VH-VL binders against DNA polymerase sliding clamp 1 (pcn1). Designs and how they scored, part 3

Target 1, 249 residues: DNA polymerase sliding clamp 1 (pcn1), of Pyrobaculum aerophilum (q8zty0)
Amino acid sequence: MAKQVLTYIDAKEFAYIIDSISVLVEEANFLIRNDGLYLRALDVSRTAMVDLAIPKESFEEFPEVEELRFGLNFKELKKLLRRVKKGDKISMEFEEGRVRIKLIGKSVRSIVVPSIEVVGEELPTPKVVYTAMVKAASDVLATAVKDADAVADEVKFEASEEALIISASSDKGEVEVKLDKNSELVYEFDVKEPASARFSLEYLVDITSKTSKISDIVTIELATAKPIYLSFDIPAGGKISYFIAPRVE

## First folded at step 1 (VH-VL)

Design E9 (framework fv_ebronucimab)
Fold by ESMFold2-Fast, scan of step 1:
Formats: C-alpha cells, sequence, structure tokens
Structure E9 (fold): chain C 249 residues (1-249), chain A 124 residues (1-124), chain B 111 residues (1-111)
C-alpha cells in the first residue's frame, strides 16, 4: 500500500497556523482534496469561524487522493510544535486511524497521534454582501485591538469613504485608531457604502495576536451589523480567514 | 552549546545612561524570546524586561518602565538594553536570559539558559 | 510589585529530603501553571531546575521535583547531596503589569 504524505517546508509557519486555529477550537477536522488542504471550524459559542485553505502547490509533498478527512486534537500537536526550529519541515503520514507527524531538521522528531472523529455539522461559508474593504498592515490591527482591550470588552469598526476607525470606550478610558485611505499602512481601500459594527475583544485579541505572526497584511471586510471578515495571506500560499459575529443592542 | 555573553556594564553616575549588549550563540536566536534579569549585590532576582522573537511583544517591570528600552538585532544574534536616567537602585548584575518557548506571542517566562552577567554600578 | 514568599533557609543532612515553598496570590502562582525553579551557586548564573510547575528539563536529576497546591508551589529535593547546597528561586507569570515575579530565595544548607 502506497503511503499518503503531506510535507510543508516551513514547520514554524505551520505551528503559527495551528496556533491561529486553536484560538477557536481544541480539535478540528482537516480535509485533503486533490487541490489543497482545508479546515473550517466554529467555536463552541457559535460566534466565530475559522477557515483555512492551503493549495497543493504550497506543499513539498502532497497526497494523491480524491478526499481524505482527518481530525486532530491540537493540545498534543502543539507540544510537538513547541520543539520546532527555523529550517525544520513538517510531514504528516496518513495511516489507518492514525497520523504520524514528523519534524524534519538536523534530526527527525516524530509523534503518532490518533486520527479522531470530530463530530459536528457541515459548515457553509457565510454569505455576506460586504460594503467596505481595507487591506492594511496586520500589526496595526493587532496593536489597535490590544489597546482597545485595555479599556473595554468590545470594539467598534467604522469604515467611511475617507478612513477606517477602530475605537473602544468605557469608564476606564477611550481608544481610537484612525487609518486614513492615504496612510502608508493602508495598501488598498474600497468603501462603497459606510459600514459600522461592534465585536467582542476576546476573540479579536487572540486572533490578531496569532495571525500577525503569519502575515504582514490583513484584509478587513465590513458591512453594517454583519460579521467582520479578517483574511491573512500565508507566505507559502493560501490563506487563513475568520468570520466574527457582531454584538447587537 | 548555548552561550550568552553580556557586556557594557560599568561604574556610572546617577542620571547617566548605559547600554548593555548580549551576544548569543549555539541556538537559533531569532526563534526565541529574550529577557534581562538583574540581581542586586546580596539580593534576589528581579525580571527587568523581555522581547519576543520578532520584537512584536515587549514588556518591562514597573521599576524601569519609561527609563529602559529593550531591543534585538536578529541579524547579529544580539540583545540590547538601553538604560536611561539611572538610579542607585539600578545597581545590579544584569543577566541575559533565553526564553524556553518560541512560538507564543507572550513569553513563557521560563529562563532555560543564562549568561554570566555584567555588573552595573550606579554611584557618585 | 511584591515578590513570592520563600523561607529564608532550609537545611537537611545528606540523603534526607527538603521541601521549599513558594507562596503567591491568585494573580500569579494560584492563577497560572507557569511556575519555574532555579538553582544558583555562589558566583554563578542561575540554572533552570523545573519549568511549568513540575516539568524537569534534560540534565536535571530526578531527585528534584515540583508541585503546586492553590497559591503555593513547592520544590522537593530528595536524597540531598553536598552539591545541592545553593540558593533556590521560584518564579511565576504575574499578569500584564509585571509579567514575571521571582521569589525571595531560599538558602539550602546540607548538614
Amino acid sequence: as target 1 above (249 residues)
Amino acid sequence: EVQLVESGGGLVQPGRSLRLSCAASGFTFDDYAMHWVRQAPGKGLEWVSGISWNSGSIGYADSVQGRFTISRDNGKNSLYLQMNSLRAEDTALYFCAKDQYSMAEYFSGTFDYWGQGTMVTVSS
Amino acid sequence: QSELTQPRSVSGSPGQSVTISCTGTSSDVGGYNYVSWYQQHPGKAPKLLISDVSKRPSGVPDRFSGSKSGNTASLTISGLQAEDEADYYCSSYAGSNNLYVFGTGTDVTVL
């Protein structure tokens, strides 16, 4: 029987991807199709969804299958990934009921984990007509969200024709970050209609903290009182994206 | 072999500035958070400052906030501490220390390797 | 900020066991499982003995063990040997205002 193997050349980048997913869930199903690796998971409160898509071309080795599903518990995986060093590759060998995960560098370190069945519903892609899109430096978003978290439990995003405003206020203080369309930290700005929505900081802080290590650029899409869409391009190819439900009065 | 070598300490008058350096070898420097920890003569250890692998996260002890600046140069495998407005209470042996984990945004706070330290004496 | 409380000194004879306590609050030792222990011989840099409350790094003898209950972490040294005579410090994550705090230190004397 031929071995099915997935090899990603940058194990450290893969570790950040796993960290970014584990913000929302402790375990999830991966899906390998002929064109790439996919994962979609919803947190237990059904407030935030993570969507991962990495094309076959991003891998050094890729399984030749029509479809292969495998579930992983991230707690044990993250223990192995804490040992990753710059220049290491990560390889997954799929066997009946188990996955052999290898860190390949000056030495080879491996762990065999059960492939688990993560029970859940099939998750459709949220279909939202967005009216505002901003591409900006991801660390600016991470910093703005972190600053807002110091004073409040929720943050407001307001997109106008001229600027994106990220703000929060409470008895403890006020924070406001303004990204003008002409800012050197704004790479694309397309606002067809003004948009405004508020979101929980507990999700945004953790998400932007982890994803800023993967991508220097974030794509933010907004529509009034709709879920925010945050997308981060992976340097080796693909993207990791998030939908976060808005707070309502 | 992991090695951390501090330098830049010395005798300095109150109110002056000093810059400490730490040269790292034997591990992939740009994968790990780095810290400065000090020890006053005959006293215990005090965490001073820490910086993540990519300089994206930086922390300071309240006692040095606003006066000290931590930085790193991954191309030179070096860690720095710029110390301004020095006070007599800053007199201590300053250790460079490596964090145990590399992937979290915030540090593990476990210092798995330490340099020998460089002595800073603030006195008139 | 305040330091974690350790006894100033602990003594034992060769072959015996000693335990060093490290007491903090619910905002440091009690709130997190990020407690580490360090050994320091006179004139030397500290050496990591225990990480994450009870995890022993490679090269550290199994005579050293760590535990935690509530706001107090403990380091136990079994089968005391002369070379264990040193200062011992605990450390804990302490939240956002001062990320890490060290204990007051304990001098271990053998015999």
Scores: ipSAE 0.000, ipTM 0.393, lowest interface PAE 19.9, mean pLDDT 85

Design L0 (framework fv_lutikizumab)
Fold by ESMFold2-Fast, scan of step 1:
Structure L0 (fold): chain C 249 residues (1-249), chain A 124 residues (1-124), chain B 107 residues (1-107)
Amino acid sequence: as target 1 above (249 residues)
Amino acid sequence: EVQLVESGGGVVQPGRSLRLSCSASGFTFSSYAMSWVRQAPGKGLEWVAYISGSGGSTYYPDSVKGRFTISRDNSKNTLFLQMDSLRPEDTGVYFCARGSQDILTGYYSGFDYWGQGTPVTVSS
Amino acid sequence: DIQMTQSPSSLSASVGDRVTITCRASQDISNYLTWYQQTPGKAPKLLIYDASNLETGVPSRFSGSGSGTDYTFTISSLQPEDIATYYCQQYDNLPLTFGQGTKLQIT
């Protein structure tokens, strides 16, 4: 059925969004509603969640439906999206039991993938009370995480009234990045109570590497020994967000 | 149906070692954090070991840190507790309990399923 | 470590009575609290999670409330099968800690 079409102007940006989601899950359901495109998914250990929300206005073409749910296998989708070039558009046409994906550039390339039904619960927003929020340049976070990965398996985030410190230490070396409240790389700083937590670099390296290609800005929310919340604004509108569990001693 | 079955308990002398096992069935074992909780005769509940679903994170209270080691084999749906340098105060019933290391609950959670427990007696 | 203190340590009540047990945390635990029932010789059973949410299959006469550091567990109309020891547990931070328990008896 060629009546329901979703078109996103920047296929390369869409590819980065899919890459970012696929760090946590190999398949998931997308939900199209009157006001936008949504996705929520938990990794298999239920220790990380990705949340995607893109408003209708971010799309060149958008289906006019009450609700449309479709599941995709991200490994197969990523193979197609690796061929995307700058200036390409991506279009999805919804057919019974399948999705026709078109990459629109100098030529039009088309692939048909099965629409799968990923069975799962409705996922509510995680119940976490945060005490610290920092909005900063996403490149700084990506670099800090990458540098930490060179010396350790874990990275520590410490928020105080004056600064956010991202650090890692082991017998291989030590890395510390300090984001002062008044830094030109810090856009908002709101710390009601100091917060400190450690996180595995396993998810963080891949997430921040891919999301820094999407967004110049990250919002970081912290509470002591609680999951970190990372939110990245998408230039065309919307955001992709993550909750990642802390590591314990 | 979710089931947790403990084994390996018994009577041991102070200073010796004992290894407990917990066999899990009826759910995706690797998706859940697991804990060991003990109860001394006539006393309350005491949490003694935690392991994340992947096995990447473990935690112990000071009372057993350095003496107890929690581990899991997700391919065999089995949880273990290695207890070294046992003391009389380690005597009690040891329960295997399923937690939800679930981001939706703020990461840590209570225990929704418990095994029947396996008794451990450390006696001279 | 977060210390959990229950009050009272024991109580006796009659069938049909309203029973209240209090649990106090040494610091704010943001409603990350469960209540368990343990009958003699058995494993504990989850009754309430997130301070006020009733676990599936648990009778509606059980309820929980509270916030911050002070939490309450209530049995609205005590039944004979409710004879047990009740425990609160926080999961705001590690190590996970339990209250000392409240032994409930019927007269």
Scores: ipSAE 0.067, ipTM 0.569, lowest interface PAE 4.3, mean pLDDT 88

Design L1 (from L0 with heavy chain P61A G99E S100G D102S I103S T105A G106E Y107F S109Y F111M Y113V, light chain T34N; framework fv_lutikizumab)
Fold by ESMFold2-Fast, scan of step 1:
Structure L1 (fold): chain C 249 residues (1-249), chain A 124 residues (1-124), chain B 107 residues (1-107)
Amino acid sequence: as target 1 above (249 residues)
Amino acid sequence: EVQLVESGGGVVQPGRSLRLSCSASGFTFSSYAMSWVRQAPGKGLEWVAYISGSGGSTYYADSVKGRFTISRDNSKNTLFLQMDSLRPEDTGVYFCAREGQSSLAEFYYGMDVWGQGTPVTVSS
Amino acid sequence: DIQMTQSPSSLSASVGDRVTITCRASQDISNYLNWYQQTPGKAPKLLIYDASNLETGVPSRFSGSGSGTDYTFTISSLQPEDIATYYCQQYDNLPLTFGQGTKLQIT
């Protein structure tokens, strides 16, 4: 039978995607279907979920399979990806119980890692009726979160009819970033009712730092005291998204 | 200790008004949406009204729309139900309940904490 | 409005029996379903949320299953303290709607 191979043209972009996922988990299951590559993973505290969907069309080569599951431990993969250079491609070739991963540039570097079944439950999409949606420059979110992290352990998101406010305060200081609906850094603004929730900065700093390097736009969806939804469009096609549980009490 | 305590029920004649209160303690009240759920004698549960954590959104069952008003005072950790133009069919025990809150497995309209209920009897 | 139909409306069983209660929605509710237990004179208690997740502190003999429009609540080995009325409730859409309840009695 033909080799089952997946090739992504921008290995550096792929490295940022893996780094973004690795903020939550050290290993995860990937799913290849007729139409794309998928991954969903939940951190051990069950407070953050990552969802990845990359369509078949985003790949230079894609397996011809009905369904293929494989689990990877990201530790060794990340070591290989630290060597990535501009113009490199990444290729994965699926074999029985193993994945051969190649970084293809002026030279070819490869590693063979075990494919294992990562034990976990099937992860449903959180049911949240969102009341506020803002599309904005992703670097503004990353900067606001980083500034908040300098003064506090948690950050507050407040959406009103006129603005989205990202703030944090403690004995060390106060930070506030206001995104008015008419700001040039805001691309879409739809707030049906005010929404307010607080979130741990534990994952947000690393998530937004990595995702801002692969996507210029973030979609933020909020509802009072509900998980925040952050979605980042991948330039080559596809999306990486996060649900982060609120700090309650 | 997380707790909800209702008060304000009683016996009234048809056409009159009652105001129910629900006092919350042990949690950040403003972070939770709240509902009123009633139960007629010997009957099942019926959802009556909902209010968002901020108080900005309210929803009502068709049977009480235009007669009942749900509101909250987050500074006093108190939920209210103003019941106007009461009818015999409004008779029942009225419970306040909070929307469940947990990690990503939380349910939107699930009610994880309930008060003990306050009885309302509408009769002549 | 989404209608929730429970069956049976009442049930008698012996201690140690496996008891099942069914709840049917008039449309697909995508597992947005809760199960409550109510002892006469007391407030309802949440047992199961999202169709199959056990609430903290609830005994493992209680379980939920199902998808789409059809859901089941099970008590694997009935205990005397389980005598109560059980309600399903959907939260896929407003208005929130409850089943009519299943009154469980021990023979």
Scores: ipSAE 0.000, ipTM 0.438, lowest interface PAE 11.0, mean pLDDT 86

Design L2 (from L1 with heavy chain E99G G100R S102G F107Y Y108F Y109S M111F V113Y; framework fv_lutikizumab)
Fold by ESMFold2-Fast, scan of step 1:
Structure L2 (fold): chain C 249 residues (1-249), chain A 124 residues (1-124), chain B 107 residues (1-107)
Amino acid sequence: as target 1 above (249 residues)
Amino acid sequence: EVQLVESGGGVVQPGRSLRLSCSASGFTFSSYAMSWVRQAPGKGLEWVAYISGSGGSTYYADSVKGRFTISRDNSKNTLFLQMDSLRPEDTGVYFCARGRQGSLAEYFSGFDYWGQGTPVTVSS
Amino acid sequence: DIQMTQSPSSLSASVGDRVTITCRASQDISNYLNWYQQTPGKAPKLLIYDASNLETGVPSRFSGSGSGTDYTFTISSLQPEDIATYYCQQYDNLPLTFGQGTKLQIT
């Protein structure tokens, strides 16, 4: 019987992927199929969903299985990943009820963690009819939400035919970032109908601070009073994306 | 203010079809997920089908999958349940119900408003 | 499927009594639980959402508590209008499932 091993060449990038997921959930199920690695999870308040898909071609080694599920509690994994250096590889070896995780560099550091049963079925993709789509530099989004977080608890996204406006205001101050359709930081702009919605900065700051380290480009999809969709392409292949529910009174 | 009114129920023989309707008023219909929930005589509540606000996502209980189709017309504020190949165990009162808004849990959410119900009897 | 079991299936109580109904899930549902009241011949009415939150307009004598797999619904001082069947419902996962109901009556 072949060993069930998963090896990702860029452990630092993998650490950012795990950090990006763990801002929403303390534990989650990974799903390995013949074509890739998948994860989908809702946060405890069911306000945000993360979706991860990495094709098998992104891995140096990939398990030969029809389907393999494994759940991880991210606390111990994050402790190990804090020690990642550039050039390190990460390897996971699957055994009955446990996962052996190795950071492979100048030295080999490893941890064995129990594989837990995170109860739940595979979650379907929310179907939202979006009216606005903007592809832009991911660090611009990260900076805009970080600046908004300094003055407020929520941020408003407004898309018009000419620009995407990210703004926040409170008694502490006002912040506005305008991304014109002709900006050098905007790579694609398609607004069929104006869209406006407000979102929790807590989710956006945490998500964008990690995802901007994975991808230079973010795809933003909006519709009035609907969940925002944020998608980040992973350089080695695959993507990580998010749905975040709007603030409703 | 929020109102949901069902219609289309009746008595039919096994193997026949019925189409239920639910007229919504008092809220922005397209912004809310909707479900059908049924109740057999003297029994408890059973969830039957779900449809998202846009109509892009639908989910069914295993007992009705392949026989029932949920749909909506947002321009007319109307929800539908097309019931084909009806069986005696489909007998019950059918309620349309509105899912709570404001989170991704609308896919799985509980029901804040219900219609009065429409009776369906499948017997020979 | 997540199975929801209510206890008791029926009970009788007097006006002014404290009434408790229990709901057990076959697996952890993380407080994704609602309580409904159904008067004979009428549609259900939402009383409690997310295990412990009182729906707007619902009297404060109704409350919910619990976590994990075990949840409790309480009426602190029973009133005549509270005579109904009560249902718990999980929305942690599809299919959405209800308890079998608890019939509350005065006798």
Scores: ipSAE 0.019, ipTM 0.460, lowest interface PAE 5.4, mean pLDDT 86

Design L3 (from L1, 13 letters changed; framework fv_lutikizumab)
Fold by ESMFold2-Fast, scan of step 1:
Structure L3 (fold): chain C 249 residues (1-249), chain A 124 residues (1-124), chain B 107 residues (1-107)
Amino acid sequence: as target 1 above (249 residues)
Amino acid sequence: EVQLVESGGGVVQPGRSLRLSCSASGFTFSSYAMSWVRQAPGKGLEWVAYISGSGGSTYYADSVKGRFTISRDNSKNTLFLQMDSLRPEDTGVYFCARGQGSLYDFWSGYFDYWGQGTPVTVSS
Amino acid sequence: DIQMTQSPSSLSASVGDRVTITCRASQDISNYLNWYQQTPGKAPKLLIYDASNLETGVPSRFSGSGSGTDYTFTISSLQPEDIATYYCQQYDNLPLTFGQGTKLQIT
């Protein structure tokens, strides 16, 4: 049988993608189809979902399969990826019950990990109607969220026709970041209706910290008292996206 | 096959306590939020309490807040409802229910599987 | 709290009839509306979720529609096994709330 091989040219970027996913889940199934690599997973509290879609064109080598599923434990995978250096490529060869992972650089390092069957349901595509969308510098979001975390355990997002305001307050202090629609840090601004919602900083701090290393741009979608949608474009193509629960009272 | 089996109901006097259990099987219990829903004799359904998959978030109906405590033991695939300071109006059949949502429903608000229910009667 | 009002509270129909039950929310619930069937002495069973999606294993004669504050549940051709009480339920916000129920009898 021909070996099924997946090769991604930037192993460091792939490591950041895995780190970003592992914020929510310790293990998950990847799905390879004709057109790309996919992953969708819910955290154990079902309050946050990560969605990954990378088109086949982003890969140097892509398996010739109709469909291939493989599950990985991210704790073990992250230990291996800690050794990735700038300029390395990552390759995965799929075998029955296991995945051979090669880090290709000045030397070739080869490691075999079990492919596990992660038990879970098929997750439907969310049907959310958002009223506000802002594309902005991802590091600004990461910094705003990190600053909010220093003073509170939740953060508020408020979108109006003129600006997006990210704020938090407690007896420890107050933080406010205002992104006017004409700011050099705002690349696209489309607010049909004002929106306001509050979110836990637990997920946002780690997600935005890790995803800002993948993408310079974040797409933020909001609706009042609805989950926030954060989407990060991957430079080589594709997206990693998150839905995060709003806080109630 | 998904199964939820409740136990712990019974007849108690007002002011007493009961602890209900719900044993789950056939799915990854820790991946699902759970709720308790009750039904008074001859009446409709009333949502009582919610717990997230990890147990980190809980929410209660105003009628039971401060008296009831929802909890779970994911290592034993078991959901609990500790009912303190019981009142006659707490009488009913108590169902445990598995929560589902469209991924933007963060209280996991539609219930795809239910237990058979356990009766609780609060009377003299 | 979001109030859910069902209409009618009870109805009688014959086998083969088209049956319609309506559910009105006190505020816009953005299609976060579910329908359940409960036969006497049994647990409720999910039939429809998110206003119009048929749950797996549920007969195609059941359907849901609507948006905003007004939602409809339909049985296209009533069967004897459909005798039950039907409940709508919103999950747009806490607390989760159910309609008062519609008791369906077959003549």
Scores: ipSAE 0.006, ipTM 0.443, lowest interface PAE 9.9, mean pLDDT 87

Design L4 (framework fv_lutikizumab)
Fold by ESMFold2-Fast, scan of step 1:
Structure L4 (fold): chain C 249 residues (1-249), chain A 126 residues (1-126), chain B 107 residues (1-107)
Amino acid sequence: as target 1 above (249 residues)
Amino acid sequence: EVQLVESGGGVVQPGRSLRLSCSASGFTFSSYAMSWVRQAPGKGLEWVAYISGSGGSTYYADSVKGRFTISRDNSKNTLFLQMDSLRPEDTGVYFCAKDSGQPSIASYFGTAFDIWGQGTPVTVSS
Amino acid sequence: DIQMTQSPSSLSASVGDRVTITCRASQDISNYLNWYQQTPGKAPKLLIYDASNLETGVPSRFSGSGSGTDYTFTISSLQPEDIATYYCQQYDNLPLTFGQGTKLQIT
């Protein structure tokens, strides 16, 4: 029987991907199929969903299986990956009830952790007819929600034909960030109908603070009073995406 | 325990209006999206309209768009379908159906219809 | 619109038989497919959701499989109470669409 091994060339980037998952969930199943690595999970409040898809081609070595599912504690994995150094590769070898993780650099560091039993449900993609799409610099979104977080606990996204406005208001103050359609920080702008929705800042701040370390570009999709969709392209290939439920009055 | 009870059906002349109601019990009504699905005599199922748990989003089949309005009153656990400008082809049994989705992100727009009402007959004829 | 086509439109089988009904979508629906059972004069009942998941309380003789555009619904050992019309339904995109139905009769 061939060993089931997954090797990712940039261990630091992989660590950021794990960090980006861990802001929503402590435990989840990785799913390895013939064409890639997948993960979809809901946070405990069922308010946000993370969706990860990394194609087989993004890996230096990939398992030859129809399907392999294994559960991991991302809090524990995140702690292990804090030790990764620039230039390291990461390798994961799947065995019965455990996974061997190797950080491969000038030295090889190895740790074996148990696979955990994570009760999963098949999570369909939220069915939303989006009316607005903006592709922009990811750090602009991260900065805008961080600024909003300083004055409020929720933030409003308003897309019009001319601009995307990210704003927040409370007794502590008001913040507004306007991304004009023709801004050099906006790469694509397609608003078929105006859209407006409010979201919890705690989710957005946590997500964007981690994903900005992975991707320079974010795709934002909006519809009035609907979940926001945030998608971040991974440089080595693949995508990490989020759906966040809107706040309602 | 979990139950949907429809009312408001009947015989009506073309061009007139009818309002259907669906009373929900046994679950947190405001947490789930709802739909109306109809079935013409001897034919299959046809989805008609959808409303999100909060009532903030509605979607319609092209055949009824502009004529039918779906709404809900979460304080009364009641779903409505206002049917205007009725046509003979609107004749059928109308079912209210509960979306099985989670009461959060995964419940937006669609999963499966896990609970159905008994159906209320609507006949549009002269 | 996504067109859902069921085969066969009607089927006659004996108690204990294995029955398979096929549903074909006009485009890839990514397993966003449900199966319903409707007995004459009654409301539909959900049997299978998301292509292959058995609804709670539904007998294990019912199962679903498939991917992409092609899906199957199977009754491993037909029982008299299974006389009904069966419908597939996609929820990949609006409008939500159902197959035309397969009428199952027992000989």
Scores: ipSAE 0.019, ipTM 0.447, lowest interface PAE 5.4, mean pLDDT 87

Design L5 (framework fv_lutikizumab)
Fold by ESMFold2-Fast, scan of step 1:
Structure L5 (fold): chain C 249 residues (1-249), chain A 122 residues (1-122), chain B 107 residues (1-107)
Amino acid sequence: as target 1 above (249 residues)
Amino acid sequence: EVQLVESGGGVVQPGRSLRLSCSASGFTFSSYAMSWVRQAPGKGLEWVAYISGSGGSTYYADSVKGRFTISRDNSKNTLFLQMDSLRPEDTGVYFCARGSSLAEYFGSFDYWGQGTPVTVSS
Amino acid sequence: DIQMTQSPSSLSASVGDRVTITCRASQDISNYLNWYQQTPGKAPKLLIYDASNLETGVPSRFSGSGSGTDYTFTISSLQPEDIATYYCQQYDNLPLTFGQGTKLQIT
């Protein structure tokens, strides 16, 4: 049997992708198909879902398979990935019941991990009709969320025809960030119907702190009292996206 | 099934150039990294050059760096070794080898060609 | 460069004997070691990869063990067709390096 290989040229970028997934889950199932690498996982509280899609063209080497599934626990993988240096590549070799993961630079460092099946419910594709879409600088979102976290445990997103308002308030203070549709930090603005919803800052702080290292641009999609959709384009190709359930009274 | 066939070897004078070819069949050539390994008469094995499946990464032994160039044409399932400024110590049998590992620094060579002799002599 | 030293450089044994060859790396290679068999005039053949894994189609009398800097290759019951030169090779770091070879002769 021929071995199958996945090689990603920028190991540091791949490390940020793994970090961005691991803020929600300690382990996840990956799916390799003819056209790309995919992952979908739901956190244990069933509040947030991550969706990853990287096309085969983003890889230096990609397996020639119809379908290959494998699960990884991120604890030891993240330790290996913390030692990534500029110019390193990452390679995954798929064998029966295990995955050999290598960091390839001036030396080869590797770990062999069992290929596991992460037990969980089937995750449906979220079916939300969004009424507002804003494409903006990702670090503006990260900063707004971080500032809100200093004063509250939830943040409100309110989209109107004129602006997106991100706000939070409590006894400790209040924070408000207004992204006008004509702002230099707003690249696209399409609000067909006003939308408003509140979300847990626990998820948003962790997600945006990691994803801002991957992408300079975030696409935000909103609908009143619906999950927020955050999508980040990966420079080498593909997307990492999140659905976060709203807080309700 | 899997076959690697080297050609292009011969007798050349010091300072001259020679180009070796390796024709691959029986597998998806672009999915595998390839190497050249040589063996001097009566001596052991010496790794010479490596190229990744896509051709994006190449590595060389210090003894040949700057003189040899490894390349591949995935549309023709062919691996090449361009040897410039040949020296008597480059004399040996040159083997084309396929990596069985998915990492770029794979040392597991699961299939080898028959070898092509290169003699650098006056 | 990582230097690979084999011991012995040559040995003679009888059919049915247990044969052991050792390979020492100049630094820790974390089990990134292969063993090859080469008969005169032919290309090498992979026998063992990742220090202890038997390549598909290779007889079970061949085995490998070891860790760190010290590795061992064993033939549990020597057969006539095993007369060959055996090489260890590391792939922990570039350049890829081979041992000098162990020539096995049958008496």
Scores: ipSAE 0.000, ipTM 0.405, lowest interface PAE 16.1, mean pLDDT 85

